VHH binders against 2-(3-amino-3-carboxypropyl)histidine synthase (dph2). Designs and how they scored, part 5

Target 1, 340 residues: 2-(3-amino-3-carboxypropyl)histidine synthase (dph2), of Methanocaldococcus jannaschii (q57907)
Amino acid sequence: MLFKTIFYQKLQKKVTTLFNLETERVIREIENLNKNNPKVIFQAPEGLKLKVEKEIEKIKQYFKQKNINIEIYLWGNTCFGACDLIDNHVKNLNVDLIIHYGHEKLSYANPEIKTLFIPAYHIFNKDEEEKILNDIKNFIEKHKSGGKKVAIATTIQYKKLLKDFNPSIILGCRGEVKEGDVILFVGTGRFHPLMIAYKYQKEVFIYNPLSKCFDKISEEEINKFIKKRILAISKLLLNKPKKVGVVLSTKKGQCRKRVFDEIIKLLEENDVNYLPILVDNISPDILFYDVDCYIIVACPRIVLDDYILYKKPIYTPEEFKLFLKNSFKYKFDEIKEDDF

## First folded at step 8 (VHH; framework vhh_7n9e_1)

Design s51 (from b1 with S53W)
Fold by ESMFold2-Fast, scan of step 8:
Structure s51 (fold): chain B 340 residues (1-340), chain A 119 residues (1-119)
Amino acid sequence: as target 1 above (340 residues)
Amino acid sequence: DVQLVESGGGLVQAGGSLRLSCAASGFTFSSYAMYWGRQAPGKGREWVSGINWGGYSTAYASSVKGRFTISRDNAKNTLYLQMNNLKPEDTALYYCAREYLEDSWRDYWGQGTQVTVSS
C-alpha cells in the first residue's frame, strides 16, 4: 500500500514540471567562462525560485565531478521582470555570470555583468502543441476571411511555441503590440489583454494555452477596472495631499530617472511637498513615511496588482499626472526606452 | 495557502460514468481559468479539459470530446468533470489545476483522484 502511494506522489511531482530551465545551456555557458573558480548568481521570479534551487544542486554536482570549484549564489530578493537587473548591486562580488530566469534581455537595459537570460518556456507535449497551434491558425484564418489582420501578443512563456506568428512579447512593465485590426492575446490572466484593449481601442481576444479556451475582453470589464483607478485618483481631489512620497527603483531596468524628474518638476509647479525615496525593492513594509500617498516610479504592476496590500494609497506617475491636470482620460504607465 | 482537493474517483466498468469534483481554496476562484489533467503510471501528463474564469468557454482533448463535460460553480469554489462512456484507456490519476499568471510562474495542482476503468 505505501509503495503505491509513494509511486503516485512521485507522478504528481512530475506533473508540476511545466518549464524548460535549459540546464544543459546553463552548464555550457558556465563552462565557456574557462575558469576553475567561476562565480555565478542565479536570479528567478518567486514561482521559479524553488525549481531554480533544484537546478543549482544539479549544477553544483556536475561541476564537482569536473573538479571545478563553482561559487553559486541565489539572489534572495524577488524578480518581477526583465527590467530587474542586479548587476549594479553585485559589482563588488566580482561575479562572472548572472543566470536570469523567466525573462529575455531588454534592448534598453544592458547588463554590465555577463548575463544569460533563460526564458523558462512552457513545456507542452506534442498533442497540446498541435492543438494550440491549430486553434490559433483557425482563429487567424477566420478573421482573415473577414478582411481583418490579426496581431498576436503573448508573454515570454509561449514565445518559442508561437515564433512563426511573429508575436509581440508583452512584459508586466511594457505592452507594445504590432499593427493589426484585431489582437489575439495568447496567454494567461486578464491584465495584459485588458491594458492592450484599452490602449489600442481594438477588440482583444484571448487564447489561454493552459485551458485552451478562447475568450474576449469586454467593454464592461475595461470600464470596471478603469473606474476603480479613477476612483483612487478622485480621492486625491477630495483630500488634496500635503506631502507625497516619490519612490524611484534603483534597479537598472526600472530606474526611470527622466520620469522621476518630470514628476518632481510637476509637484514643484503645483506646490505639492514631496519626499524622494530611493529603493531597490518596493514592498508595503518599507513605505512607512509621513506622507499622504506614494507615486511609484518603477514597474507599474506594483501599483495596479498590489495597491490593496499597501497601508497608504499608491499611484503610477501617469495616474498622479491625471490628478494634477484634473483629467479623467486614463493612461497606463509603461516602461519605455526614453524613460531613463 | 492555495489548495485543490479532488474527489469522485473510483472503479467503474467500461461504458460507465463518474463525476469528479475539485474543491478550491486560498484564492479568488472566479478570477482563474481551471483545467483537468490525467496521468497513467509511467506516462507524462495529458491535458484533458479546460474552462475559463466565467465558465462560458470550454475545451476538450480529442480523446475525450463528446464524452466528458467540464463545468464550474464559482459560488461554491468547485470545478467538475462529468465523465460518460468511460473506456479502459481513461484509467489514470485525475487532477485539477489552476492557471499560473504571467509573472507569478506558480503552478498549482491537486493531489489527484484515481479512476480505474475495467474492461
Scores: ipSAE 0.798, ipTM 0.943, lowest interface PAE 0.7, mean pLDDT 86

Design s52 (from b1 with S53T)
Fold by ESMFold2-Fast, scan of step 8:
Order: sequence, then structure tokens, then C-alpha cells
Structure s52 (fold): chain B 340 residues (1-340), chain A 119 residues (1-119)
Amino acid sequence: as target 1 above (340 residues)
Amino acid sequence: DVQLVESGGGLVQAGGSLRLSCAASGFTFSSYAMYWGRQAPGKGREWVSGINTGGYSTAYASSVKGRFTISRDNAKNTLYLQMNNLKPEDTALYYCAREYLEDSWRDYWGQGTQVTVSS
């Protein structure tokens, strides 16, 4: 009877996607601090927070057995990328180490507090790995037979699995792809493949490692997306803004001060009144000011993914520049090293 | 809130057929790739089949290719798995799943529907 109960409990356990949280590497890094009372903060994207909570329990138990009094905190606010560095916010806590999940370190975002970046690679079983690699290899061979070189692009979750294909890693709000006649994006969602298709003006195919399906970005899909953003920009031409809010994130990896200064200068040159707003995290509830619209100087995904959640129109710096220039040649806003 | 609810499982004899359904709510169904997985007692989770956002691209595990057909009705927010020529080794709890996006990391799986194939 007890055996049957345990068996049913295991069968009914909620199924979730598995990510490599590198527990051993995290433990080694904490041990390397050589302290009896180390202070550690864990940061994770919302989708990893509950998984990281379980990691925290394992790590606390491990150090308790070693008679090390570890002081652990989970960062309760949102974390959207490697650009979400919290070191300035936690200086008074005398933190020894930050563990940052779901990302790799960015060259332009250097933390002052020692930070360990854990990519959280997707864990596929052996059969899935073999199928994914064979599907991609067959795609490459088919296109080579047609005289076309395939460039592989992917996101952090699949970087390790795809190592032998020498992929371009799409990180955060920037997409740079190595030379090729066609591009195969290996990943989930359609934003990144659509962006790179538009940026490079090349055929972009998609291989989704979860569904194991091939897909393609169509010209019609690109045009539909671009036209929607152009329509939002054209609303500024029809109802010229009298006052705009210019929002700058104070996060080290998002504090694009050069871009902010550039947009302020352009507003002044065009006699557009503005309110400069400094924020840590950008959300709909904090944008309640008496302005006609907002220019978001932060991660462009805030505008492109979430604009529908905001009560007033929001634009990327590049989008607002199109309005000022009376131009409809769309350009995606990307975070670059020289933005800061 | 995102919800995935599977139905259509049951007991069937070898050689028989079943049609599984997955009712999706709380998100724009047509914007996400979907897939089916299964888990038999004492075995790890196995990917079974996947379908792209538009329903025109599908994929199958070698163990089910030619016997199973995945499809979707974006107007009804429903994912399907037609299972023909069922074998005892197809006995498992079947889950539908929505892809996670790279920036969200948040995966969604249904509660599962039991399929039992007798010899």
C-alpha cells in the first residue's frame, strides 16, 4: 500500500523543463570565498525563481553540514538579463558573491561585487539531443548541396549543445550573426529570427529544439511587424507630442547614458518638451506622468514585447528618431558597448 | 493564468486508436509552438511530437512516426494527437506542453491524460 502511494505521487509530480543550474560550480565558488559566514545573493529570471529556490535549499543544507553559516538572499525583484546588475543596490549588506542565473557576463556591464553567471543550459535527454543534432546536421548538408553556407544562431540555453556548429549567440537585446548565405536560428519564439532576418536581409530558417520543427521567417511576417511599429510612430506625426517622458534605467547594463543624452539633445533641437525620468525597473504602474508618450532608454524588448500593457504609447530611441526625421526606414534598437 | 488541460485518454486494445485533446487558455495560443510528451511508469519523460505556430510543420519521435498525427486548431485554442495502431509500449501519461520563450524561461505543461494499451 505505501509503495503504491509513493508510486502514484512520483507519477503525478508536476512535469517541468530541466535546466543545468550547475550546483557544484556554485558551491565551489562560495567555498573559494574562504569565509565562515559568506553572504550570497541569488538572482534569477521569473521562470527560474522557483527552481533556484530549490537550489538555495540544497546549498544551505550542504554548507550547514560543513559548519559554515551561509547567509543567503533571493533577489525578489525582476531580472531580465545579464544587464540587471544589483551590486549598487546591495553595497550596505556587505555581500560577498552574487549568483546570476540565465545569462552570461556582458563585456560592458562589469559588476563591482563578485558575480558568478550561470547560463542554465537546457537539459535534453540523450534521444532528444541526438535528434536535434541530426536534424540540424541534415539541414546544413542539404543547403551545402545547393551551394549555400549556413550560419547558425542560437540563444544561451542551447549554446553548449550546439558547440560543434560554432553558433552566433544572440544575447539580450542584440543579435550579431557570422557570415552565411542563409541563417538557421535554433531556439524558441519568433522575435530574434525576425529581427535578424530584417537586419541581415537574408533567409532565416528556424529550428525549434522543443517542438523539433523547422519553420521560416516570411517576408510577409517581417512586413506585418514593421508596419505595426511604423503605425505607432505615425501616430506621433498625426498628433505631435507636446511633452515626452524620457526614461533611463539606472541598472549598469541598461544605463545607456550616451543614448539618453543623444535623445535629449534631439528633443531640445526640435523644441519638444520632455521629462527626464530615472528608474531602476520599468513597468506600466510607474509611468503615470503628464506626458503624451515615453521614450524608453533601456532594453528595447520592454517596448517591442510589452507596449500593449502600457496606458500611454512607448517607443524605443530609434523609433522616436524616425519620427523626428520623418523617416519610415525602420531600425531595431540594440544595446551596444558604446551606448554607455 | 496559463492553463493546459488534456483529455481523451483511456483504456484501448493493441491496434486501436485514441484522439487526445489539449485545451489551452490564458495566452495567445497561435503565437506558440506546442508539443506532446509522455512518461511511462519507471521510465523518463519522452518527447513524442511537436507542431509549429501555424500547424504546417510537424515532427515525431521515431517510435510513433507513421502512427501518430499532431494537429492544432488555433481558432479553438486546441492541440490534438491522433494515435493509431496503438501498442502496449505506448502506455503512458501524455502531457501537452507550450514552448518557453528564451527571455521568460517559464515552461507550461498540462496535468496529463492516462493512456493504457492492453495486449
Scores: ipSAE 0.811, ipTM 0.945, lowest interface PAE 0.7, mean pLDDT 87

Design s54 (from b1 with G54E)
Fold by ESMFold2-Fast, scan of step 8:
Structure s54 (fold): chain B 340 residues (1-340), chain A 119 residues (1-119)
Amino acid sequence: as target 1 above (340 residues)
Amino acid sequence: DVQLVESGGGLVQAGGSLRLSCAASGFTFSSYAMYWGRQAPGKGREWVSGINSEGYSTAYASSVKGRFTISRDNAKNTLYLQMNNLKPEDTALYYCAREYLEDSWRDYWGQGTQVTVSS
């Protein structure tokens, strides 16, 4: 009798979702707590919150039928990545389990409260899956015929689909790609493929699994992005800052204290006055201090994607180091195990 | 506020043609890849065709290749699907979709336009 499994399958199919929220696995992990009154927090990125709200209702109904009095909370703040660990913020609630959607566990960020990471893999039907895999195989064969080895890079949503290609998984603000002559990025958006193209100085193609179209990162696109950041850095050379704000995120997966300490030391060595600022979440509204600019020690994408939204200039630690070294060899800031 | 509004569906005889439109608003249309999906009664969603942000790269499901043509007009913020030689099996609700970026997870779909092909 597989009634439980059939029940979960029918619930998933009835709702019809773009992402596999692994309802069955979530329920099993809650059951494994062996408590009659388990306390569980659900954490999700903005685009998954309404879907997770519906998951919470299904899970509540399931446990009610089992006479288990589950206490569920939805984490109300935004989740910007796998680095957004909330366990220290909710310690006083005596939480038994955190369900973290949209990400895999990061090696450098170990939660103190048991946390289940649900990748939320994109669900493709069989015909779509076959087309995607054949498109990629054909791309690989074409380049192999030209004497070039293709390295595959992707994001968590497509990891399971692409497992047989041994892909490099780009997680959050870190992009490491396995050896190859040409890189095929399988995913959406242009930030990751652009960063990879610049970092590895290799030709990067894009395969978009949603549109099923091929595209390419151009040298013009890379140069345009880099020139904008170099221009922002060059403004520091023209008008040297008298005082800078150094912003450190207190989130466990973003609290890059070693990087923060390194920047503080460099500022002291260069006789630049500074204000250390601890924040939970970084937004334009909280950066109102009497400083010339900010160095953001957190997720680099806060700077790279949103710098235009801020009233004062903001920089990654790597960008500010370029200013101090009087160097124009751009380097992307990436979160590493040794940053903490 | 992102909006996708489909139009152009209707009842048509097998072998006939229809041109679907999707009017997009609330985002920079030229920056996103777009695609068409369909859902027949009692069945799951099926991907039909896609187009990149610039409009020079297109893709089609095997079942529609050679019969359907996807295109876009970035100046008018409009996505199109020209459907020729329609078959009864093409009967479905047709909806346009905008790609989600990795960090947004927010999928945008229109409400759809019904296409019914009689035999």
Scores: ipSAE 0.789, ipTM 0.939, lowest interface PAE 0.7, mean pLDDT 87

Design s55 (from b1 with G55D)
Fold by ESMFold2-Fast, scan of step 8:
Structure s55 (fold): chain B 340 residues (1-340), chain A 119 residues (1-119)
Amino acid sequence: as target 1 above (340 residues)
Amino acid sequence: DVQLVESGGGLVQAGGSLRLSCAASGFTFSSYAMYWGRQAPGKGREWVSGINSGDYSTAYASSVKGRFTISRDNAKNTLYLQMNNLKPEDTALYYCAREYLEDSWRDYWGQGTQVTVSS
């Protein structure tokens, strides 16, 4: 009886979401450095940092048993995406390898220090996988019967699960979806499906793989978001800015220098005075300059999610272009390969 | 601090009923989809039921469909699971969970409430 109780207690420990952190692949990549004293940095989004701390503990123990003197650091600053490359920040540490969790490598953001990208795919058990896949298949068949082709969009966490549906993978700063009459976004949150609905002018449904529930982006929800941004742009027409701060992120995956140069040229052509500002991390507390507003040449989510936190108005490059063109045809700013 | 606190578990005979509650705090409850999971000795974790944010659309595992009902009271920041016609196989630790948003990776679970169904 005691042995059953102890076994039961082990199985009834706190349950958490399982992500495939590919511990064995990380270990193998470190071993492939062929060093007796490898220096490795672990970088993770906030939600994975505590899980990665446990991974670091396991990896240290593994290499200790192998008599390899591994030097490990956990990157303590925020990490929002694959665009957060830290090469220049750690050049003096002579790092051999960076392990970057929660993302896949971006084609336009090439690290100078060897970097292993671990996507951290969500792990579902067999019954959950069967339910998710059947729910999606039933959705596709229902719409096919109505003469509608369904395009599947998702985020990196669910890419492996959905491989047979040929999904479009939505990156935080980019939303490109393959052709379809309707779109099913498989994931959590509402920003990406709302952006996709507006961008493609298609009906967007949501399947949440955690709750296993279907939802839909409403026209009201889209209109509310777009009107809010159009009103922010319209304020520039009512009170034309005398001087604008043009903020360029120095992060490799966000240093959209071509877009920055384009905006500078447009400001000069329109006789708008400006202050070019280089920053590493963009936050409200560092934007204290004598300007009327800021154009943020970085990840567009900084503007679209956080504009309320800033003391002065902030705009994406696309939003400021709408003002200069006196246009109300809203366009989402997206990071592209040719932006750099 | 996000907290999820389950209650309402206990011992019941087969065919009986229990109502579980999950008290949520530290976040805007109405903005998040919620779900119930369970874990029994000798078994892996099993998703039981989910409920959407806002429109109250629901989903159920095949093993509980028709017997369990998930619901929420956004004014009270509380998630519920009504369990009817309980079977010995329903014996497990039941926990509530909040969805994580997009690429945030921040997952939250309660500590759970034990449900034991005697035959």
Scores: ipSAE 0.734, ipTM 0.913, lowest interface PAE 1.1, mean pLDDT 87

Design s56 (from b1 with S57T)
Fold by ESMFold2-Fast, scan of step 8:
Structure s56 (fold): chain B 340 residues (1-340), chain A 119 residues (1-119)
Amino acid sequence: as target 1 above (340 residues)
Amino acid sequence: DVQLVESGGGLVQAGGSLRLSCAASGFTFSSYAMYWGRQAPGKGREWVSGINSGGYTTAYASSVKGRFTISRDNAKNTLYLQMNNLKPEDTALYYCAREYLEDSWRDYWGQGTQVTVSS
């Protein structure tokens, strides 16, 4: 029975999407520690954890042959981004190295324990690579013929493939795109292109490198989102809050203390009572306080994607500022380097 | 649990036709782009065709363009690949796949259905 299961797992592995987990680079970095008993933690997003489990098996086997007694742990909690640094959680284990998969290091989030970031680039075969690059080139040429400059945006998985287009790399909740008349987002899903579209308040074209299909975020879709958020802000004018919860994430990549301090100052200047709340992870079940609403000083995705899951109204700092200024010109919130 | 189950493969003569189906369960099918890939004996995997979540944009590998048609029925949670004018070179294990999202990295592939084209 067990043999059959292992055999079928090997067959499935041959047809799955390939990510470059840089096994040789990981091994080299562990060897460079020059220890006979190195302690290493592997950290990965949920979708990479089973693939990283296979990496751990290969790495253990390699070091066993080298007569090095490696002590490996897989971090069991969820990992959403490069902001999920686990230094303080594992200080008592005397860890030598953390391997962080699926991300690049954020300039404003520095680990205290030596950390190797593995981007896990998507590996395309030659035919797929040519198809993707030709589709994008054709898109650029069509818009160039109309006198329009195309700006390319993408996520870490496709950075290496798209290097010749000088793409803007979308990191975490920061949606900065280089100047252009037309924006083409190259990637999967709708979160990042919606974030870009909301920020710039214009259409964003999408090219999906897995399906090889074009799509777009229309102005109608953008306007519907903005109207919903303006209505939420308008509720504050109808029912002025007596007390507001101001939630600050303690994650290094989300601890926007400057923004938090700015909001506190504005609340004090406007005679609005408040409760400052420090949390690691923000979720609906922890927001049970005696307040009228919350201002979430963290990743704006918590508010913009998940506001319907919360029992009380939640707002980004930019949204709450609109209420205080009695303005309805919507401004998208995003994490910036000077927020910390 | 997410499942993708292919069916419709078999043995067919050159010039013949087959229709492949992929039954999806465990996720909101209409929210994801889908695609078909194949792997011939002794070769790596090859992307064949893709379709967006709404079913209104499609794409094809040059080797199958004009012969294969991808479609989806979001009400039935099913992806299809209509294969016409089959060639011996189309002999492969055909599998469907769901796009992974950048924040989750969850890639799902079916086990595949074998297509054999004799000359």
Scores: ipSAE 0.755, ipTM 0.931, lowest interface PAE 0.8, mean pLDDT 85

Design s58 (from b1 with N52S)
Fold by ESMFold2-Fast, scan of step 8:
Order: structure tokens, then C-alpha cells, then sequence
Structure s58 (fold): chain B 340 residues (1-340), chain A 119 residues (1-119)
């Protein structure tokens, strides 16, 4: 049975999206270590792990032919962003280089172990590329004819394709967009375009490069999302918390100690009892303490995407500050350089 | 566990029609944009058609525009591709796919359904 399964898996090539993993650049950086026994860790988001596994096989064979005895590890835990730095976890392995896929380096998240960031740009064939670029150009021209400047926002996967449009690159839980009358978000999903629509109070259109469809963030959609979070905050007014868990991630790119200290000070000033909790990864199963709710000082998307998975209410620092100020002017929590 | 299962392929004569279906499970279908791709023998994968999460926006490759219609039934978690006026050049393995999210790199494709158009 096991032999049959392995054989069958070899026969069935599963179709996957293609990303530029920059194999040649990775090889060059390893060669630049000038060692006969380099030790390298490969780190990737879940969606790239199987693709990176194949990259590891190619790289290992390349160095074997070069008579270089490379020691390669794949980081087995998940990687959510450029802020997910593993160097503290692997200090005892004496690693020479970490290859971090799917992201660009963040200015506030400096690894102690040399790290090469590979963005893993989406590879479109010629026909798809032409269609995407023409669709976007036509959108820009239509709005220019109406007297409106279009600002382009996108994520790392599409940065190279869109270079001629001078796009703003949206990173994880942070969205800064250049000046424009209208914003076109080129990417997948709805969270980032919804956040920037609310933040900038401008019309946000979506162009999805995978489906090649245009869409728009509606005022109704924004209002529905914001109202849900305001209702969660309002529950704190109805049942004022007696004790709050303040959770700080110890990950280098998420250890927002300044924000943590600010929240602690505000809790003390408002006579709210609290339990400071240090964790590496935040999940529902580790939040079992005798508190009324948690303030999550980490990636805001833990709260915004996953709050329904948690047994007790969880809030971003910005959301909890709204409760303390008795304010309902919602503000998205964003990771900033000065948070640390 | 996310699954996409295509069906409806087969052998058809040039000028004929086929309707492909893609049964989706393991995720909130109505929250994701979907699309169809195809791969002919000895060629790379081609994007064919896409549809927004709500179903009101669609897009087509130039080669199929006016002949193919993409649609979805969010209540039934099913994606469709109506293919009319089929040509021998449409012969390929047809795949349905779900978009990966901006903060995730998890892409999902079905196993494909074979469409063969005889001349």
C-alpha cells in the first residue's frame, strides 16, 4: 500500500502557482560565504514550503557537484511574514545563512544571523502579463480622463510586474499608500484594500491579477467590518474588565515593547488589574488565564482575522485604547519602527 | 482540508459544447475569487477565465472571449465553465483554482478534467 502510494504520487504532478525563487541568487549568496561546509536554513510560508523543498534538492545537488559539503535545514514551523525571524531559535546550530522566502526585509526587524530575503515574485506567462498590464493601464487612463489621479498599491508578489506604475508596497499589518484621488489595489484578498479604504477615506478599487477581475471596496463592507469591531469594544463598557491579559510576542519583528509599555501605563492609570504574558507564538490554546480579555501586542491580524477562534475576547492595543478613551473613532493597529 | 474537484470533460467535435464543473470544499467558497486554467500537451499552463468572489465580475483570455462563460453558485460551492463553439486548439487538461490570499502563499488547484476537441 505504502509503495503504491509513493509511486502514485510520483505519477501525479500537482499543478501549482509559479513563483520566482531566484535559485541563482540563493546559490551565489551561499558561495559568497567562502566555506567548504556552509550551514544554511531555508524558511518559507506554508504555501511555498513544498516548492522550497524542491529548491533545496536542486541546491544540494549543485553544491555536491562543486565538492562543497553543504548542511541544509528546512524550518519546519510556519512563517507568516518578514517579522518571523528564527535566529534566536537556531543559535546553537551555528548557522551561516538563513534564506527567508516570500518577503522583503523590514527595517525594524534586524536578524542576528545573515539572512537573504527572497520575495518570490509571481511568475505570469507573457499573455497573462500583457493582459494584467493593459487592464491596469486602461483603468488609469479612464480615471485620468475623469481628472483623477490613481495611486497603485500592491503586495510583494506583484512588485516586479508593476514596477513601471511606481506602486506602494503593502507589508503585512502596515499599509502606506502614495498620494492619489483614487486607489487601485492590485492583489488578492480583501483585508488590505478594506484597511486602506478606511485609513485614507478614498475609493479603493481592486484588480485581482489571478482572476483578472476588477472589484471595489464598498462603504457597506467597510461599515460592516468596523461596526463588528466597535461592538466588540462596546462589550468592555457593558462588562468593564477587572483583569486583562497583556500578551507580548517575543519575536523580533513583533516584540513591540514600547506599545506594550504604553498599554501597561494606561491600565495602571485607569486602575485596571493586568497579567503581562510573554509568548513566542500566539494561539487560542495558550490563552487559558483567569482574565476577562486579552490585549494582543503582536501582529494585529491575529486579532482581526482570528478573534472568533479565541475563547475569550481579544483586542488590539488601539482597540483597547478606544475603550479607555470612551471613543468610537476606529483606528487600525499597524506595526511601526518606533513600536520597539 | 481544501479540495477542488473538476468534472464535465470529455471528447467533443469541433463546434460543440461542454460544461465543466468544479466542486469546492473545505473553505468559505463565497469569500474567494476563482479561476480556470488549462494545459495542452507539451505546453505551459494558460489562464482561461476568472470570476470575483460575489460572481458579478468576470474576465476571459482573448482566445476564449465570446465562446466561454464562467459562473459560480455560492450556495452549492460550485464553479462552472460553459464552453461553446469549441476548437481543436481548446484541447487541454482544464483546472479550477482558488486565489491565494495576500498574507498567505497557499495556492489550490484541482487535478483537472480532460477536454479533447476533434477536428
Amino acid sequence: as target 1 above (340 residues)
Amino acid sequence: DVQLVESGGGLVQAGGSLRLSCAASGFTFSSYAMYWGRQAPGKGREWVSGISSGGYSTAYASSVKGRFTISRDNAKNTLYLQMNNLKPEDTALYYCAREYLEDSWRDYWGQGTQVTVSS
Scores: ipSAE 0.803, ipTM 0.941, lowest interface PAE 0.8, mean pLDDT 87

Design s59 (from b1 with Y56F)
Fold by ESMFold2-Fast, scan of step 8:
Structure s59 (fold): chain B 340 residues (1-340), chain A 119 residues (1-119)
Amino acid sequence: as target 1 above (340 residues)
Amino acid sequence: DVQLVESGGGLVQAGGSLRLSCAASGFTFSSYAMYWGRQAPGKGREWVSGINSGGFSTAYASSVKGRFTISRDNAKNTLYLQMNNLKPEDTALYYCAREYLEDSWRDYWGQGTQVTVSS
């Protein structure tokens, strides 16, 4: 236990980060292993890796002073989400604990090696918290006076701050929003609010907790995005593919084998030749096979955010199914518990 | 590589004005919300003002509301902070920041430009 030690006080003074990496909780969980030689892997999204490197330095120094010979590794490959479970990759290292930053555990992805999930909540000072909460309360009150119930949606970084509003937590691969007449998305970027606006056919407002500015998703913006994807799908009608690469991620939280099997069956029923490809990480440089296009059975954001980076067309399973079924009612691909 | 470079700080008397600039490079500036923060000696970081990607929505901390104006020129990849009626309490290192997008977790801050307001 570090709570009241002089060393813990020094450790806290060295932490200057925008995100709560819960150093005390991490140390406590390592101590709870009750081993003199614990083996621990630290895993983090790219934007947190340098911050986690500093955490590793502090934690290693702490255990050295406690005469515990901790063996620490930093997972060097990229991590896009809680679905990037690495336990099968590190079996031979006899690891005791994995510390997974930037996410909460996903219900459909169960690690076999003990894993501690650290959400890395955004830290706002008291004045910022007060302003954010008052801005949101004022927004809710304004719409309530107009007879509209506001549903709050957010991402993991802001979950703790917004707890009293009972927010729906949106993931890049999955967006479910609780009951409401209008939706206020509290977060950064436009992908999540655009997706939920289209999915629920409701007005979506945006409150950015970093800039503290309001914005709104327009019908024009939604239509522009959907038209671009429909155009990409329509290219398949003009030049029917002779051979398709079907890419399945082997990551435990992205290995959507049921979805993969479904798309393979549909390709066979439509006499479309295919190449099944297993990959851990999907990137443009590994997709140079003799196929006309790829169907990406993984996180849908690989297609929706990065399709321009790929030399050949790439599609989500839902997009390719629209082509095969001659249906153009667009649906966002989402990872579901029954996909595996 | 993402870079944010602040300029325009200096020494000014109470009641004076300064205009800060933040030159952004290495990313599509027009796609990101931007904001200004400040840090006085011995204090933590304070959020000062924010602006959305399109430049039509702005926000201000209560302490600077009515005195500071945030703006951006997306064609020049530059963020501005016009500071009027400066007070000794405004003395701080001023830095611009770019929002991180959703699951990227990658926050970017400039090195800052010093503003000193004499009494």
Scores: ipSAE 0.797, ipTM 0.939, lowest interface PAE 0.8, mean pLDDT 87

Design s6 (from b1 with L101H)
Fold by ESMFold2-Fast, scan of step 8:
Structure s6 (fold): chain B 340 residues (1-340), chain A 119 residues (1-119)
Amino acid sequence: as target 1 above (340 residues)
Amino acid sequence: DVQLVESGGGLVQAGGSLRLSCAASGFTFSSYAMYWGRQAPGKGREWVSGINSGGYSTAYASSVKGRFTISRDNAKNTLYLQMNNLKPEDTALYYCAREYHEDSWRDYWGQGTQVTVSS
């Protein structure tokens, strides 16, 4: 066996982390730069940063033994998704490679600096993996006996584990599910399964691979969420806005210029004054303008999860369109390839 | 600052019982699924039992099903594991854990409480 293969096998035996950081693939990509002094940036979501710090130490040690003077930086700001491409922020550092953890590349967002995306798949031991797969198989068989086809939806962390079920991979800003009579969401949290349940108007069950518990999105839970958003939209009817801030994120994966242009055109057609605002990151402290409310053309979760943190009302483009069209058929805002 | 502190371990004879507790702080306990894991000397970590945020859905490893009962008290921010008919094979360090939500990637585990079952 090659030295690298032996080294990676030794590393695998020490893996006590929940996530596969693909150390071997990262080292291989750095070696493929064929440089004696490669410059590499490591970028990770907050919950992976301490694990990535340890990864950086291993990689530095490996290249030191090879007499390669690697220059490594860890990106200090938070990373919310594959849309957080940092190319323009680091142009002056002449970086050779970016290692982007926790995400897969978005087809509509191409990095200018060579970027390796490491999904960081969740690692289960064999007993846990067997239980998860058997729990899911039993769920599918039970519904099949009732004449119902089960569609499987999941997030990136569980994609590899569930590969044989042909799952639909849900992004935080987009949920497309393959055809089925019922949907089983395999994952944690309630936002994705609730969005899918409403969007497809089908029963959504949840299997949590960490607790190994089944749950279900209730019709009551969906109605409660939708009612809150409809009430927020209805406030626009009672107090028609005189001036609206239209906020567009300049991040490559969030710069939905076509959606922004569509909203601007609709505002003009309805004689609503507006202020177009370009931002990199959206937060409450930067939205202090003389407007009645904001339309956020960025990640829809900023509106849906965090609206209460903002001093003035904020809306997704889809929500504001409901107001303009005098419609109450709620529609979730989703990032699509043609948005850019 | 998320904290998980286990207690209730000890030495018991085979056939005996123990009740483990996990005191949680620093997060909205009622919003997270919780679970118990264990690690025996010289062996890897084993998932033991899980419970959803509302406490009405539970799951158990086949090795403990029928003997162990997981429960939670959301008002007290406490997770429990009632262990009955203990076997020498149950000897392990028992850990309390909180799920991560979606893109948080934050795994939280307690330091563990030792359970020793003599034959």
Scores: ipSAE 0.798, ipTM 0.939, lowest interface PAE 0.7, mean pLDDT 86

